# VH-VL binders against Probable septum site-determining protein MinC (minC): the designs that were tried, part 5

Target 1, 220 residues: Probable septum site-determining protein MinC (minC), of Prochlorococcus marinus subsp. pastoris (q7v2x8)
Amino acid sequence: MKLILRGIANEFIKSFSFKNFEIDQNFFDKLITKEAPAAANLITENEKINSYELAKLKLILEKHFIKLSNIYSNNRETVLSGKSLKINSTFLKIKDLENQLPLDPSYLKKDILHKGTVRSGDRISSNGDLFIIGDVNPGAIISANNNVYVWGKLFGIAFAGKNGNKNASVASLYLNPLQLRICEIVAIGPKEKPKGQHPEIAILEDNKIIIKPYFLNQNL

## First folded at step 2 (VH-VL)

Design G0 (framework fv_ragifilimab)
Fold by ESMFold2-Fast, scan of step 2:
Structure G0 (fold): chain C 220 residues (1-220), chain A 121 residues (1-121), chain B 113 residues (1-113)
Amino acid sequence: as target 1 above (220 residues)
Amino acid sequence: QVQLVQSGAEVKKPGASVKVSCKGSGYTFTDYYMYWVRQAPGQGLEWIGVINPSGGSTTYNQKFKDRATMTVDKSISTAYMELSRLRSDDTAVYYCARDEYDFWSGYFDYWGQGTLVTVSS
Amino acid sequence: DIVMTQSPDSLAVSLGERATINCKSSQSVLYSSNNKNYLTWYQQKPGQPPKLLIYWASTRESGVPDRFSGSGSGTDFTLTISSLQAEDVAVYHCQQYYSTPYTFGQGTKLEIK
């Protein structure tokens, strides 16, 4: 299922996928933009969601001044649950649910800037570049369609070029990840830990991930 | 130090509009929700609405939705609340108040000094 | 809407004596998933804006004297001042932030005997 957030004053659309129906306390802590959405649309396929579960989600969203405005689902019981809570709820066939998603990725903020530590269990995903000002702890996963930049220590998993961009890179002030991925290529963490705390960049060359010191003049 | 400074007292006739301002200082204006609350003489507090200064999104108490308009000017760290079609029972002190831009918030840590709006014929 | 009702409307207490103010909500303001009560207490002195005293029903705001305490859960809440001081003369308001619209009690006026 997907939650599509919409602004009122400045229209922006941001979508989140979550495996559990409930949104935890840290859900909104993942938002890096200070523009707050004022409304949300919930899109589900075949999941049966009861009125208790929807009321919980509605309550969490209302505490952040976000109105759960519409529910679109291919499950008739889920639609009835929404209607019982006075939420506009519409039954749609699966192929028609795609029309409720943002049609153009440009409506989403492509680059993400995150300030603060990314903790174990956290996941941050960007449709453009991802910039982290802070450390990425073991057990955290960060990903981007383009480049990943960590202005801090990288100990977790980083995935760059996730939509096929082979020119994508991962850079960090201390590059000691559990795993690196660029496109389809996966690298186990470095055989030698960085000997000094100097910036390094991982790039894809000849279908292998190569790690180099990052000097200002290397990217001129 | 955090400070919220509101505009001065207003006297209006029934049917007029009033626009109250609230200037924030001592903090990053866009990091905190701005709330509007009023208090009629000798009465309790009544919530009007809230605005997110970053994006301008608003949520109103349904009692005020058709008459109240909240806006912000980020360049001068100022929030505004305009109330139209004033009635005598709109006579009250109007407050702005700040809430933390934090999950599970809803309590007001700093308040403006208040603006007395008197509506009389 | 959640209706907040305070009792008493007015209370006179001698200096150094305990003051107790009650607040009742028309429905529970306890969120079971995080086990927190969405209830706040404010102090308002004549001619001044309200000042935050207690949030989450029992957590004191920084700088608030320890003689102020909040208790209760669900629908019934209490603000206690263990030893009344002269500067505590004020109107006290409870507020729920469990759901919008946010609502306040009518206020309790605390005076010295």
Scores: ipSAE 0.000, ipTM 0.409, lowest interface PAE 21.1, mean pLDDT 80

Design G1 (framework fv_ragifilimab)
Fold by ESMFold2-Fast, scan of step 2:
Structure G1 (fold): chain C 220 residues (1-220), chain A 119 residues (1-119), chain B 113 residues (1-113)
Amino acid sequence: as target 1 above (220 residues)
Amino acid sequence: QVQLVQSGAEVKKPGASVKVSCKGSGYTFTDYYMHWVRQAPGQGLEWIGVINPSGGSTTYAQKFKDRATMTVDKSISTAYMELSRLRSDDTAVYYCARGWDYYDSFDYWGQGTLVTVSS
Amino acid sequence: DIVMTQSPDSLAVSLGERATINCKSSQSVLYSSNNKNYLAWYQQKPGQPPKLLIYWASTRESGVPDRFSGSGSGTDFTLTISSLQAEDVAVYHCQQYYSTPYTFGQGTKLEIK
């Protein structure tokens, strides 16, 4: 069973077992710190959920300003339970339920654009690409499930590909980080200061982080 | 009910390897990071590393980087932690624990696996 | 690495009295962009895994009694049990999840006297 949470620009999947996972405000406090969802779709396979259980879920979601908008299930009794609560509920065969899931298995890509210096002690995390217009100082940590782009100087720690994307990259106008990480591969920053202020890109190749110049027609 | 169930206790000789399993149930295995933490008898908790089950990416504590290997089998919702070249001071209870985000607290823990390393 | 230090190492408190456990981090665990402290408290009873009590320094995990509360910000944190009960005898651990490697305090053993 999956609960797909939709924000204004993003959606993400939260999987749970209705009977075995305690859904309460602490659960949603953790979710809401990532983004503010406004609606939810519930997807279940063969699991039977009664009207009492669905009403309880609906109430908890409403207390967090989330509307339970649609139910998709291969269990006809679950569909009837949803309809009894006036929730749009549709019976789908198991093979068709997958078409209701986002392409991203856990999160829809959420790109973040940050303007300003990221200072020592600051931390910025993105579920998609991260774009920074500004410098990232030593002691700062920036991370993204996909690519990290710093339109400025990168001196801090940068993580790209946090969610297993080995094609992720870190690019900066001046790439001199304390530490780079792409997926599970870690590299300590260059021993020597870059000779000029040329844009550079770090990519993962043959399980090694390789740094090369970045020009107009690269890193697409 | 979210549950993490670990493999049973192991007794190993110095120099051997041990592989501990952790099976997740009651949630989508790939939505959460899986951490490994150990605790020597009467001592505090020590973080070993984390794996992202979705992509298999790992981060290890420096102390364990050359001896620990974390893997997952998504088809059976199971994570593994293998520790090689065992020493007597590796005697500890080994726990798996899940986190929602890379930077998160651990809301559910496995029951623990006692690994005893002795001659 | 961020070093977590708890005080005291052990504490004996009478039933119904207040218990206070402190935790200090060598660096701030407050993230300015979301104004959250990346600090958690765990309760561990003999032979059992740790159980999450508090996260974000002051947010109580579901099912945790109101007598448990967390406070503090930046580098100094406190776990308070307002009225100690017999089932509260345990070792309590603080943890930072601000940066890897994640680190724990040495633990505080809470006993009844």
Scores: ipSAE 0.000, ipTM 0.428, lowest interface PAE 19.9, mean pLDDT 79

Design G2 (framework fv_ragifilimab)
Fold by ESMFold2-Fast, scan of step 2:
Order: structure tokens, then sequence, then C-alpha cells
Structure G2 (fold): chain C 220 residues (1-220), chain A 120 residues (1-120), chain B 113 residues (1-113)
């Protein structure tokens, strides 16, 4: 069985078994602080899960502001157990359950390519890298679990490494954001505007966001 | 079972290089950072550096930057740490250790250790 | 670099008694934006790798007995074993993960007297 977490700093699949649940449950205590309630979907195949086991999972998730929102299972008794706890539970055949999971784990880090201006009030979030072909205006918020790349001017708020990737970066052809975030580290935008229109990259070094010119050749 | 399994003990001469491997199993290898830490006999723990298995990016402690090289082979879920120009004071147990998932940089899982002995 | 200093270097405690190990950092490991202390404690028995006991200064790792507790904030941290048992004989290490390079204390050897 798999637990798909949504609406937190990242989306991911947590594989687990109730046989070893006591060892795995402390994983939830390790999750980073969340700003808003998140949701989880539980996907099981033929295994029978009783109301006690589901209630334990529900309580652990609720302690971390995560709602166990949906259960999808090919076991009718597991579906009934979920419904008894007032969880939206749906019986699906194995073929249909496959559509609830990505073809491979990399799809949980789905790259998004957005073409066009991201305007004030717009919000774009990616589970992988985020690529923008266009400008990001003041008042817009863009975010990614991995890297943020803007082929244009970045004036809004950019958040990279939402899932704790300290090697994440924010790069733009004109890097002048209102605010940068990498993982849990926040920096207010550059004091001076960029010198000309050349690419720059923001990275984390020693828990500080550092901005430097972006050179394609890397000078190994 | 989630585990890190390291290569066996090695005996090297001063000036040689050693390459230690660390194979991860039971988890998605590319979702966790891999760190290398050593411990000389009777001494404390010393951090060597970290590699992001997904992109191969590395950060080294200054002391090891000139001699250590970290790499990964994603196809076999294995990380490597090579230390060159070995000296007798490089004799130590070398550990790989995984960071915690999602914004946590402490070591929740360790390899069993690889003893590297450097002697003339 | 952040320097981690543990005290004492070694201590002997009778079974059932309290053991206290201290760890000091040369600068604060408290990050103000998330209010977390980037400090961990590890237990290492002879011939074994270190085992995580405590992270974020006071959060106990899964499977670690409740007699182990961590406390402190900023630069001054303590690991407490409320009632020492024979299996607790080990070297204990504190670690900061606030900034690279990550650094460890020199270790505290805990023995039964």
Amino acid sequence: as target 1 above (220 residues)
Amino acid sequence: QVQLVQSGAEVKKPGASVKVSCKGSGYTFTDYYMHWVRQAPGQGLEWIGVINPSGGSTTYAQKFKDRATMTVDKSISTAYMELSRLRSDDTAVYYCARDSYYGEWYFDLWGQGTLVTVSS
Amino acid sequence: DIVMTQSPDSLAVSLGERATINCKSSQSVLYSSNNKNYLAWYQQKPGQPPKLLIYWASTRESGVPDRFSGSGSGTDFTLTISSLQAEDVAVYHCQQYYSTPYTFGQGTKLEIK
C-alpha cells in the first residue's frame, strides 16, 4: 500500500505496511513545518485493513495537519473500514488503481513547463523542476520541489527546494525577485538590480542564499 | 528492509587511493542525500562531504576537497567515495549515511562502515 | 566552522541513575525562520555505526526508549538518560547540521561504575 501526500511543501508516495507501521509512523514526525493543512490519499490493492489500523494512520496524519482524504482499494472490507471513519472511500479494480499511481516515481517530481507571463496573483507549483518561458510579475508566486528556471524576468516570489532539496536553485535571465526561498531559507530580493540582462542563479551555501552569474560551461 | 551496505575492509600503502562503495536498498535512492563520515581509531566523527544522487552535485569539507571524490551510479543505487594520496592518518572507519527526507539533514540511516588501513 | 564541544569526555554512572551529557556549539544552531535547533545526538557501541537517538535537539527517533531525552536551544544542549541500563554503555556524539561542514563533538564515553 501507498500513501500519496498532497498540498504540503512537496508531493510524494510513502510506501508502508501495517506489519511494520510502528517503525514507519515516526516518519510523519520528521516532516517539515507546514503553512496550511495538507491531504493524503491511501491506495491499497487486495490487502484487508481494519478500522483500527486506519484510525491509527488517520490520527498520525492529523497530528501533522494532514487529512486522510481518500482511500482507493480493491478490497471491499477496506473500503467499508474507511467509510466507517468518514473517509471518502472508493472500490476500484486493480486496472483502475494503476491510474492513481504514476508510471514511475519520477512523475511525483513532475516538471512543469509554463509558457507566458505569470501575473500578479497567479500561483504556479511544480513537484519537480519548474520552467517558465516568460516573465514573472511582482505579486506572482512560483514554486518547485526542485529547481526554478525563468527564461525571462523574475520580479515575483520564487520558492525552490520545497521538499528540502538544499541543492535546489532559482535561475533567471534577469533575477530581481521580491523574495527568494530555497528550502526553509528565505532571502529578500537583491539590494541592487542586476547589472545588465545576463543570467544569474541563486543557490544555498552554508544556510545562506547566494546569487552569482550563471555560466553554462560551469568551468569544472 | 531499508539499509546501506558498504564494501569490505581495505589495506593501502601511503600515496595510494581507496574507493569505498555504499549500496542503498529498500528506498528510492535518488530522493535522499548521501553523506560520508569517517572515524579514526579512538577518535570522534569527521564529516567528509555530501552528494545529491539525483544530480551528482557535491559539497566537501575543505580538508578533503583536494583528495576526496564522491560519485553515484543510479542504475545500481550505489554511492562511492574515493580518497587519494592516502596518508597513515587517513586510517579510519569510513561510513556512508543518509540524510532524513524532506528538509532534514541529520543522519537517520548509516552503513556498517569500511575499515581503511594505511600502512607502510 | 562551527566547533562542537562535549563534556565530560567520559563518565561512569551506576545502573538506574541519571546520566547527563552536555554539548556546546561555538555559534547558535537555532534557525529563526523555522524555530528549529539543527542538533542531533547519536549512540555508538563498539564495532557498530552511530545510531540516531535525537534530532532537532529534543525529538526522539523512532524506537529509541523514552529514558533518552534531549534539551537545550541555541548553543547549549543536553542529552539525558533518566535511568541508566546496561545496554546504554556506548559513546555518545552530538552533531550540528546548521551549516556545512557538518561537525561533531569529540564524543562522551558512558560506562557503568
Scores: ipSAE 0.000, ipTM 0.409, lowest interface PAE 20.7, mean pLDDT 79

Design G3 (framework fv_ragifilimab)
Fold by ESMFold2-Fast, scan of step 2:
Structure G3 (fold): chain C 220 residues (1-220), chain A 120 residues (1-120), chain B 113 residues (1-113)
Amino acid sequence: as target 1 above (220 residues)
Amino acid sequence: QVQLVQSGAEVKKPGASVKVSCKGSGYTFTDYYMHWVRQAPGQGLEWIGVINPSGGSTTYAQKFKDRATMTVDKSISTAYMELSRLRSDDTAVYYCARELYDILTGSDYWGQGTLVTVSS
Amino acid sequence: DIVMTQSPDSLAVSLGERATINCKSSQSVLYSSDNKNYLAWYQQKPGQPPKLLIYWASTRESGVPDRFSGSGSGTDFTLTISSLQAEDVAVYHCQQYYSTPYTFGQGTKLEIK
């Protein structure tokens, strides 16, 4: 059995396996983070899950603000249990169930391209590079394991190099963030603001965040 | 020494608008976001919104989006919060506060507050 | 919106005794990328603006006496005053700054018993 977590706006897919429905809340709390998606799909093969067990799972997920949105199973009684709880439940043959599972993370494109304004309260996270075509407003949080590129104005919080990539950068057409972070190094916006409107890039050099003008095609 | 000095108390009639000012000194005004928070008599604190003094970008609490306007005048290091279509339940002390997100110190600085009374 | 709930609404503690105030958020304020809880505690005395005591749930603001401490993670947070002094009589507010709109608890009034 697998529980697939899905995010709002950008798809953030994580696969979890539950062992005999003995879900440890401590284990579950460690897996559910601020960046966890707000919806989940349950995928089972031949496991028979009764209404009581399924209701228990539903309540645990709801406690963590996750909606159990869909159930896909090759067990008709499990499908009926889901329907009795008013959850969209679909019977699928085992071959078709495989198509409901996310690809192994190693085969997923790590980069995320988001088009549109990232509004206050929005959070976007990427396992690779993050590209935003739009403004990032105050109160928004964007993060990436590699680089963060904002083709617009950056006023929110930006975090690059989340997994220790010291070569990561944050670039924006107007770099004026509430907070910048590259790896473990944190800085609030630059003390001196740009005298003109021009793109800038923040990089990590000698454990310091350095901001400089971004040159287009400097080697052409 | 960082200081935020707000304008004096106001008395307004229902339906009017009020504009509260907040002058910063002792720091580079455009380097820190400015928040606005209010507190009705005997009640808790309520966040109105935040403005980036450098770019002028704003984020408002949904409750205030249609009535509140935050602006800045960088030349005199002053932030403003205007609240329109006032109701009696808008009677409160209005505070400006420099951003909570000082990652180095955690320092947060508040103005002394401006009492706005809305009555007929 | 994230709803912040404090308990108790009021608390009376004898001088020198421990005071404990709780704060619960309707959703986690722990940001996994930096492993920080976006939770602050404020002290407010009559006629004064709030004063920051604790940020990042457990980091004491400069100049705040060490008898004040913050603890907790995710959704459940606690402010502790280890040995109450007369000047600690105030209303205490918790605040999340994890997402806008920033929200405060209703406040806890601390009095001497």
Scores: ipSAE 0.000, ipTM 0.395, lowest interface PAE 21.6, mean pLDDT 78

Design G4 (framework fv_ragifilimab)
Fold by ESMFold2-Fast, scan of step 2:
Structure G4 (fold): chain C 220 residues (1-220), chain A 121 residues (1-121), chain B 113 residues (1-113)
Amino acid sequence: as target 1 above (220 residues)
Amino acid sequence: QVQLVQSGAEVKKPGASVKVSCKGSGYTFTDYYMHWVRQAPGQGLEWIGVINPSGGSTTYAQKFKDRATMTVDKSISTAYMELSRLRSDDTAVYYCARDTGWFGESYFDYWGQGTLVTVSS
Amino acid sequence: DIVMTQSPDSLAVSLGERATINCKSSQSVLYSSNNKNYLAWYQQKPGQPPKLLIYWASTRESGVPDRFSGSGSGTDFTLTISSLQAEDVAVYHCQQYYSTPYTFGQGTKLEIK
């Protein structure tokens, strides 16, 4: 039995049993709880969990501002118990339950959403993806371990994949940066201002940064 | 008409520094990248580095990282390349050259006339 | 670093005849995603800076006479002058711009006769 807890920007896994379950204050302190309610998903295999046990877990999580949002189980009675409590509950085969776990359960993920202009002298850094709603002015520096998305104009310096992720990208509605970095590869931005207003994405291909139009349904 | 005009010839002793200038005209100076390339007498061309005139960001060839400094003065549309701790084998014609395109288009459509730097003891 | 090697070091060709200059890179400068070769050719006359002739291995720069053509892909490239004119006497340089540091060949000196 595993409880997958997702905060506003963090994800954490906890294995537990109802017989010896204790709320560890230190465990919940790792989640961002004061800024908005966190969500949790419960994953069980063949264990039968009745409505009372599930309601008790739900109450404990809610006392810590965590919503029990989904239940995934290979036990049909556990699924029925979840549904009786108005929790979204899905029956899955054992093989498919593994797909509900985070790919790397040992790490906390942190994405940042920033609203507003990033001005000259400002620095924003994310340990996950970075999403900016606004412009990034010359002299600003933005960075992320994964992807950088600018829902606005990018004129400053952007650094994606800063911890070695070669699949990281930088995308913007108007891509005209002073400098782009993806992993260890550095490229100076386009010398001519983009003539169109179409979104563009910078990616690594064959150890080179290439810029191309950004389309949502690529690679179907 | 695009022009890149460089400073005049310099004679330096070993250990000195030299600063070469390159003034752009006939285009928007901050919209094009500026590269520095040298050529020793009778030899091939050697790339030193590039500067983005808009932000001042630079990329240097490893051989020159410890001695070369590229800067720009946007108010007078001028790029500079300073080479320190000069040796006799730094004797060369130094060129500035304008980048022609976007990422991956680092070929040079306009060149300065060249500045001869002679290093002798 | 990518090493660029030109051949021959010098070449003498009669007026009106074809001149062929070769350039070899130590690794491929063909980018698979856009199928472009990151190779340029320059002409340099005595006392003058280099002048761009060809980019993307085969695209002529505006104002360059049709007698100049570039060909090749990957690691082996050729500059051809179909009918040599007197004003074509110069040193010719190839350049890769596939990766930094950008590198040039040693140059090929083209002379009449």
Scores: ipSAE 0.000, ipTM 0.429, lowest interface PAE 15.4, mean pLDDT 79

Design G5 (framework fv_ragifilimab)
Fold by ESMFold2-Fast, scan of step 2:
Structure G5 (fold): chain C 220 residues (1-220), chain A 122 residues (1-122), chain B 113 residues (1-113)
Amino acid sequence: as target 1 above (220 residues)
Amino acid sequence: QVQLVQSGAEVKKPGASVKVSCKGSGYTFTDYYMHWVRQAPGQGLEWIGVINPSGGSTTYAQKFKDRATMTVDKSISTAYMELSRLRSDDTAVYYCARGDYIWGSYDYFDYWGQGTLVTVSS
Amino acid sequence: DIVMTQSPDSLAVSLGERATINCKSSQSVLYSSNNKNYLAWYQQKPGQPPKLLIYWASTRESGVPDRFSGSGSGTDFTLTISSLQAEDVAVYHCQQYYSTPYTFGQGTKLEIK
């Protein structure tokens, strides 16, 4: 069984196993702190994996901003389990499983511009800057290797500088995220809730996330 | 086995500072957040703040932001919480508590230190 | 800040009978996107630190007896002990971890009748 992690910046191939149908969260936590892939493909051979196990894997990946996008298996029950969770699942002969590499070059693109509301359950990841023209609702997760700009309200989770860029920033017209991260530094809940709608920017200073009014300071 | 072992009881005068330590063992120290919570005699629990041992980043409750300082020494798997300008109403048992995995983002506390009684009296 | 209020402040229940403790939050701790309630329950015996019993409002921590259960959603939560045992005498605390500062209820002291 193989879990292929597809990031916007990099593609990663990792092998893992379920131990008595349990997943080693320490392994995934360690892996993902180094690099933040955007999606994963699960490849299994003859293993029967039920929907509970797939849901656990999906949950662990979602904690790390990764979408479980595709399941490829030579076990029809595993394919059915994936379909029951609305994951694109395909039955393949064992010989064909080795050819399941992401071929979509879109993950190589630097900047992303998204127009419209990012809704609960949506995930957008950029290997450069991420620009959103619209609101980011609670339950949405957005991330970028560099900066995140939201020309709207930010209520979801935002992650900037995910490849180690300590100069990365998160800016929004109304900055009230559930969680904010710049590099390895995490801020959970706002220090002070925004009292009005004016642009603010979050930056990393002295290993601390600082929020400043953007209209009063044009320097990033 | 996971253990959090705190330093011993302290008696301080008003205006002094106290520094409580919390040594983790049985797990990878930098993989979990360390929270600090206090409990005044006969009262409820009060959250002081949290530190990420990997990067040293901190979040404080507003009430404690100007007086509390959280630090870690990764080489000995130990977290510290220093509270300055002590008042009599700071008399409490101070606990360290481990939060979920760094990437878990969920702050229910699965393991607690045994507590450190800090008494502030003149 | 989210204010957590427990009721009752103290409760006396006979051995083998059901104990019910309530916890209310001043605002919802349900995150609609993952449909999870950011609420935990802790047990604290005299001279000891709190011990995690329940998280996500209803998930029992490993090693916690099945007589303990949590229920509720949004702003109203309940901890139930289906058949009280002598070792259950303790103070019980609810906690929200939806937003910082994380806050606790005032505690409910459970005694044997």
Scores: ipSAE 0.000, ipTM 0.428, lowest interface PAE 17.7, mean pLDDT 79

Design G6 (framework fv_ragifilimab)
Fold by ESMFold2-Fast, scan of step 2:
Structure G6 (fold): chain C 220 residues (1-220), chain A 126 residues (1-126), chain B 113 residues (1-113)
Amino acid sequence: as target 1 above (220 residues)
Amino acid sequence: QVQLVQSGAEVKKPGASVKVSCKGSGYTFTDYYMHWVRQAPGQGLEWIGVINPSGGSTTYAQKFKDRATMTVDKSISTAYMELSRLRSDDTAVYYCARDTYVEIYGSGSYEYFDYWGQGTLVTVSS
Amino acid sequence: DIVMTQSPDSLAVSLGERATINCKSSQSVLYSSNNKNYLAWYQQKPGQPPKLLIYWASTRESGVPDRFSGSGSGTDFTLTISSLQAEDVAVYHCQQYYSTPYTFGQGTKLEIK
């Protein structure tokens, strides 16, 4: 199950389990603007959660100025539990839950768009696609569950498909990374400069990372 | 509630390898990067590297890249750091430390260490 | 590599008095795009792991007493303990997380006079 919340300054995605009701208090303690209320959506698959357990979660979130706004579950008992607490609760099939709910994009957006140079020591991680408008310097690490797009030069480490998506890709205007990874497949950066001055894309093909020129000129 | 519990002290001969474990509890193990840091007796702290527990991706300090191997076992929320070809100057307390990483739109992740394991003393002696 | 240098190596301060520890980086750890200093302070007592005190140069970790404060920007940073307590006897370390490899100062040992 996942707790998805959006604060005023940032969007946060937290995965957790109800088995021990152990929500990382240090996560909430590090929120910058505790005074401004945030909203949370709870997404569960087949887990049966009773009203008592949901009430405990609701109280913990309220203690940190977070409103439990919606529950989405493939378990009808969990949906009933949510409704009994007057929380908007919706039954959804697992496919819809796993493909990231098609809710308000401004609230549940997992894609990241970063404008500016990613410096040595910076790490940027996305649960969807990652878009960089700028250069990624040596010593920087960027990662995404889906695709990584760098509208600039890539010199650091890029990790696409980190959640097992073998169709993920890494594309850049100048693809010369220290290391590329797509799913579990790792490629160390080349000794030679990239071919030509056109964009390139790295994809996983037959369990090998293949780099090809990107000629479509489609929007990244 | 967050705890990182490391394996016990090790005594190794020069040329051997050592594998230290770090078990995380009280949080979602795959949501936070895990770092390894060592401290030789009476010396400062030295960063070895970091691993992403979700995907297994690693970054090593140049000094350690040829000898250190970091891995994870997600099923038991445990990270491992193996150091090979041990020398006497590898005698140190080895710590695992949790990154303060949170997936944040447009601002990147944090890379200071909010929780540390208790440390594992590795002694390299003939 | 960014080299972190602390001063002094050791410091003795009377109970209730102000303790000041300095940390200097060989290059700026201020990231202009977000205007944040990638600098943390840790407290380490004998036989224990380091404990996070301050991050982003001046933000106190939850649960850390308000007598601890961090200041500075760019290359020069200070950790201040406004009224020293007996439990504050420890080694204090600064850390930069601006670039890999992440590096620490050599540590400052704080003792009671």
Scores: ipSAE 0.000, ipTM 0.426, lowest interface PAE 18.6, mean pLDDT 78

